# Designs tried in a protein design chat: VH-VL binders against q8zty0. Part 1

Scores and structures below are computed, not measured.

Target 1, 249 residues: q8zty0
Amino acid sequence: MAKQVLTYIDAKEFAYIIDSISVLVEEANFLIRNDGLYLRALDVSRTAMVDLAIPKESFEEFPEVEELRFGLNFKELKKLLRRVKKGDKISMEFEEGRVRIKLIGKSVRSIVVPSIEVVGEELPTPKVVYTAMVKAASDVLATAVKDADAVADEVKFEASEEALIISASSDKGEVEVKLDKNSELVYEFDVKEPASARFSLEYLVDITSKTSKISDIVTIELATAKPIYLSFDIPAGGKISYFIAPRVE
Positions, changes and structure headers below are counted from each chain's first letter, unless a header gives other numbers; Kabat numbers aren't used for antibody chains.
F, E and O are the ipSAE of ESMFold2-Fast, ESMFold2 and OpenDDE, as the mean of both directions, binder to target and target to binder. V2 is 0.75 times the mean of E and O plus 0.25 times the DockQ between their complexes.
Where letters were taken out, [cut] stands.

## First folded at step 1 (VH-VL)

Design S8
Fold by ESMFold2-Fast, scan of step 4:
Structure S8 (fold): chain C 249 residues (1-249), chain A 131 residues (1-131), chain B 103 residues (1-103)
Amino acid sequence: as target 1 above (249 residues)
Amino acid sequence: QVQLQQSGPGLVKPSQTLSLTCAISGDSVSSNSAAWNWIRQSPSRGLEWLGRTYYRSKWYNDYAESVKSRITINPDTSKNQFSLQLNSVTPEDTAVYYCARDEGSQASMEDYFGTGAFDIWGQGTMVTVSS
Amino acid sequence: DIQMTQSPSSLSASVGDRVTITCRTSQSISSYLNWYQQKPGKAPKLLIYAASSLQSGVPSRFSGSGSGTDFTLTISSLQPEDFATYYCQQSYTFGQGTKVEIK
């Protein structure tokens, strides 16, 4: 069999991608197909789903395979990725039951980790008809969610024709962040019908704190009492996206 | 044991409104783990899902694109039932109409994969649209 | 929307036969496919959910398998009461049905 290698030119960006996945799951299966690298996983409570798609064009080297699955433990992988230096590339070479991971810079550092078998099925795309879409600065969302987390355990998103309102309230206080459709921090605003839903702040805080390091822009899609969809474009190509189920009461 | 019992007229004239009711026993129409569906069956279209109503903090409806402009599905919590209204009927609406339950887990992403199985069905009502 | 195609449209079989019915989807749905049996004059009855899980009260001769885009319903030893039409379903879409009739 020919050497099967995947090389990503920005190891630091790849580390942020792994960090962004690891907020939901400790381990997951990656899928390499003819056209790209894919990952889809549910957290333990089945409340949130991460969806990663990176086209083969984003890679310096990409395996020539019909399909290759490999599972990784993100806790162990993150230990290696803490050694990433500016300008490093990351390379993964696939062997039977093992992955050789190299950080390539002025020196080459490598480890071999076992490929684990993560039991689970390929997850379908959630069937949600969204009525509101806002594309905005990702750090604004991260800040709004962090402010809400200071006073409550859940946050409400309300989209109207004029604005997106992110709010939370409890005995400890009240927070409201309003993103007007004409704000310089709003790049696209399309609300066909008003939408309102509530979500757990623990997921949103963790997700937005990591993804804001990958992308300056977030796409938010909402429908009343439906999962929120958050999508972040990866600078080298591809995207990482999240679905978070709503609070029911 | 959950049962669904249907009632409504079997003959409707073109341009009129078709009205059917489905009575629920053994479960609540406002159960937050269930959704309540209308499905019809005709030789030309086979089994065709029309829409559903369900309670999750408030009432929601989902409707099939083909009937969206003519259909209303309403719950009645006092009678523990739900109904179908289909306006401006044509001979193409001639079919056997079924009510059915699908049950999903609460507040899970899996509820949105469309994985609900229709586990309980009403007996069916044959509706003929002709003059 | 996801298109569901069943094969064959009909088949003739004898009591005791192993019967296999296939359902193909236009895009991957993991294991989120259900199978129904419909006897003449009756509502459909759920047999299998999540591709391979047997509904309570359904005889063990019925089994489901598959994932992604290719799914199979198998009846290991056909009984007289099994002559019926069988449907696959995913989300709000049903297959066209497979009629199992006596040889």
Scores: ipSAE 0.367, ipTM 0.673, lowest interface PAE 1.4, mean pLDDT 87

## First folded at step 5 (VH-VL)

Design g4
Fold by OpenDDE, look of step 7:
Structure g4 (fold): chain C 249 residues (1-249), chain A 131 residues (1-131), chain B 103 residues (1-103)
Amino acid sequence: as target 1 above (249 residues)
Amino acid sequence: QVQLQQSGPGLVKPSQTLSLTCAISGDSVSSNSAAWNWIRQSPSRGLEWLGRTYYRSKWYNDYAESVKSRITINPDTSKNQFSLQLNSVTPEDTAVYYCARDEGSPASMEDYFGVDAFDIWGQGTMVTVSS
Amino acid sequence: DIQMTQSPSSLSASVGDRVTITCRTSQSISSYLNWYQQKPGKAPKLLIYYASSLQSGVPSRFSGSGSGTDFTLTISSLQPEDFATYYCQQSYTFGQGTKVEIK
């Protein structure tokens, strides 16, 4: 049987992807299909979901399989990825019950990790009809969320025909960030119906901070009292996205 | 044990409103871990989910697209029941109607994955739409 | 919308037989797939939830398996009370049913 190898050209980007995913989960199953690499997982509280899809075209080497499932512990993987340098490639060789991960640069570093079976159900796509879509600079969102985190445990998103307002308030203070539809930091703005929802900042701070290192643009989809949908396009191709359940009062 | 008891007329004239009620015992209509559904069954359309109502700090409703414009599902906390109203009925709405409970995690993403398993069902009500 | 197809639509079997019913979806579905049993004049009864979890009170001769687009309900040894119509369900969609008749 031919050795199955997965090679991602930009190891640093891959490291950021892993960082972004690990915000919600410590370990998860990857799924290799004939068209790409996929991952979908819920956090332990089951209030947030991460979805990763990277097409095979984004890889220098891609296994020729119908389906290959493998689980990884991200804590262990991150130990290796911390040593990633610019220009490095990352390669995964799949063996029986284990994965050899190589960082290929000026030198070749290799570790072997177990291919674990992460317990978890296959997750469907959330059924949400969104009424507001805003495409904006990712760092703006990250900053707004960070500011909100400084004063509160939750953040409110309000989309109107004129702007997206990100706000938070508590006894510690009040924060309001307004993204006007005509702002240079807003690339697309489509609000069919006004939308308002609140979300825990538990994951949002890390999600937005980590993903902003991957993509300069974030797509925000919102509906009243529904999960927020955040999507980030990966430069090499693919998409990482999040659903976060709303806070209900 | 949780039980659902349905009531309502079994005959409705075309263009009129179909109205059914489902009384809950052993659970609360405002339970944070349950959703209350209406499902109908006919030879032509099989089992068809119509909609649900559930409470997660506030009331929510989900409706099937096929009946969305005509359907209303309302909870009644005072009587611990929920109702179905289907307006402008036609003979195509002739079916056995069931109320059913699905359990889910409260205020989680699972609430948005669609309907879970229906573990409790009403006895069913045959509704015939005829002039 | 998702289409769910059960196979076969009907089957004849004898008491003691191993019965297998398949449910296929038109697209990849999650493990949130459930199986129901329905007898004439009665409401459906939940047998299996989340593809393989046995509902409380359901005999162990019933089991569920599968992933992706294909799921299976198995009755290891058919009993007289098992002659009924079985339905798979995922989200808002039900299969068309499989009638298990006495041979």
Scores: ipSAE 0.410, ipTM 0.687, lowest interface PAE 0.7, mean pLDDT 91
Fold by ESMFold2, look of step 7:
Formats: sequence, structure tokens, C-alpha cells
Structure g4 (fold): chain C 249 residues (1-249), chain A 131 residues (1-131), chain B 103 residues (1-103)
Amino acid sequence: as target 1 above (249 residues)
Amino acid sequence: QVQLQQSGPGLVKPSQTLSLTCAISGDSVSSNSAAWNWIRQSPSRGLEWLGRTYYRSKWYNDYAESVKSRITINPDTSKNQFSLQLNSVTPEDTAVYYCARDEGSPASMEDYFGVDAFDIWGQGTMVTVSS
Amino acid sequence: DIQMTQSPSSLSASVGDRVTITCRTSQSISSYLNWYQQKPGKAPKLLIYYASSLQSGVPSRFSGSGSGTDFTLTISSLQPEDFATYYCQQSYTFGQGTKVEIK
């Protein structure tokens, strides 16, 4: 009867999305509903969460299902996706206990991988009331966290009514990046209440580096001593976002 | 060894303010891993969460939407207590009122899912709203 | 809001019986469900958190299971002190309670 397949027209973009998710997890469940593709996962230490939502309108072909859940290990998928060329499409055909994944371009290249049992269901959305939001160039954030990583294991984000300050300090030195609300690299700045929190750099360098290949713009949301929220709009539609729990003071 | 001891009047007139206090021993109201809640119980509504106060580098309050316009919960660090004030009460506010602790881990994302359990409870205070 | 429904609303049992109480939620909550015991005139007492984790000081005859929308509290061998009302809870919402009575 009807086949259960999804097709994403920009395989390269999809590869960047998978690469970005894999910063936190080596395997995760995808959830296909009647309106889109979803993924939500925690890293093993439960300090960071990735959230993906891609509406069905972003796909060339999308299954007609109430709900389809499948788990994938990203190691084999990433090996295939390294071979993606401009203009390639990617399709996934869902069978009992397996998924056939195809790169469709001048030729068709495919692998079949098992659908695995990944423990966990869709996690709740974190209940955080953010008081500061900054929308800025994503490469500026990526550079700031990379600079912080060179001197420390932890980075501080401070939002005031005038600027966002990203800083790190250790025996090896200090770095400070100030994003003034009037900077050409700051596209939106909405600070209802000043906010300050510290975060581990464990994932931040890779998150910001990988996601900058998806979007030139990052939305940063903060509240004092609460998880940071980083979100990136996907050009073909949808959003990939991250929460990172704060360091305890 | 953590204990919560409640105090306050058991009878309140309609339109007045219900005021209760919960004293904490064996823990601090400013603990960076705990939150301090008020929960009430009545036959018509069962157990109903009202709100909480907690310290995470600053003081936070969360209130149930059903009472948000009428409720205030305040910590008192000098007495190691927290209080409930519920304004403009009606007979529908008649209930047993409990204070309760929930304990989380701010360094874990799970702390922000609203999934904490109430592990320590006060003894309860029956409050009747009647003329 | 997520609605919580406990089954049964009440039950009668004898000392030594195996008792099973269920809680259903209107949408998935993963394993973020807690169980409480309450005796008349007393505050609720936490028994189980995170669906299956036993609170310190709670007898091992109590166990919890389930994930998603369907959860179970089991008392493997009912004792005289276990006659009480039991509540499930997720987030800030409680079930309506299950009263366990002497047959």
C-alpha cells in the first residue's frame, strides 16, 4: 500500500543538521507526525538538550502517518553524508526494523541501517521565563566561545540593557567579547531584565561551529542562573535549538 | 531531619487575606537546590499547587494561573521561613493548606522540566473561609 | 494542562494482597511521574519519584513502573499500615486519588 518515505531536497543542509545534533548524542529517536519531523534528546550527562522541528512543508515527500518513531545511530549515517554533493536529495524509506537511506543526485547511493531502540520519549520543553534576548551573527558567537575555550572550561554570559558580554577567565588568561546593542552584528536586542549565568564550554564550541553552517543568525536567550537557549532557523524551514544548563555557583 | 512547621489562623472572613507561615529546620530557605511551595487540598479540587519561591542567584516566584492575581509568597531568610498571602478569599478557598519542599539539580536540564517531587511536607493547616 | 486519571477510585483488599493502582495522563510525560501516600489528617508522603525510583525510607514492597501515558504503583504484599489514599503527580498536577480500604 502507501510507502513510508520522506525526501529532503537539500541533502547538504540535512547533513549539517545531523552533524549539529551529533554534537550531543550518538543516537536518538526521530518522530514523524502528520505535520513534521521532530527530535529531542539529552546528552548522556543530562546537561544539554537539542531540539529539532522541521515542518512537513519543508520536505518534497512526507509520509501520511499519525505517528512514526524510529531510532538511528548517527555514525553510519554521517559516513554516508560526508559524500553529499550540491544538488543531492536525501530520502529515508522506513521498513520493519530498518531504514533505507538514499542520496539522490547524478547517481543514487544508498545504505540500509537498523532502526534501533533508543531509550527515552519526547522530553518536556524546559520551563524557563527568559528576560534577555539577543539576535546576532552566528559566526560572532562561534568566535567568542572558541576564544573562551582557549583560556577556560567555563564561559559567562551577561546581558545588560546596553550589551551582551561573553567572558572567560583562568590562570591562563582572560577574554571578553562585548556585543553592544547598537553593533552592526547585533540584529535584535531585547533585555527586559538583566541576566547573568555561567556555562560549560564542553559542547558550545562545536554547537556554534556546526550550526553556523546552517544559519548566519543565532537567537540567544538568557535568564539569571537558568539554561541558555540557542536557536537557529533552518533555511528550508524549521528550527534547530539547544538548551544548556548553567553552572551552579 | 528536614522539617516544615506551619502556623497561621484557621478562620478567615470572606474578602480578607489568608496568611500562613512555614518555618524550615534542617535546610535553608535560600538553598540553591530547593524550592518552597504552597499546596492546598479540598474535596472539590483535590490537591492543588498554588506557587513557590526559590533562590537561584536571585529570588524567583512561580504562581498557579488560577490564583496568580491574588497570591504572594515571600521568603524570610533571617527567620528561615516562607509565607503565603492569598487576598480576597471566598468560601471556595476553604482547604487544608500545606507547605512543601521540592528538590532539584540546577546543573541538570531535568530541573527545568517542572518534574520535581515534593519530598518534605508541613503538617497542614485547615483554613475555613466563612463569615 | 495535562489531565491525570487514577484507576480505580477505590478498592478493598486484605492484608497480604497484591495491589495495583494505575495513573493515566492525557499526553506523554516520559517517566516524570511521582506517587504519594496520604493517611487521614496527615500530609501526603512521597513514595516513588521518576516513575520507578523508591524514596529513601519507603519499604521495598512498593514499586512503580510505566512510561509515557500509563503508570502503575504496586504494593506486593499489603500491610496494615498501607491502608491509605494514593496520588500520582506530574509537574504541578495531582491525580484524584485511589483509596485503598480493608475488605
Scores: ipSAE 0.712, ipTM 0.846, lowest interface PAE 0.9, mean pLDDT 91

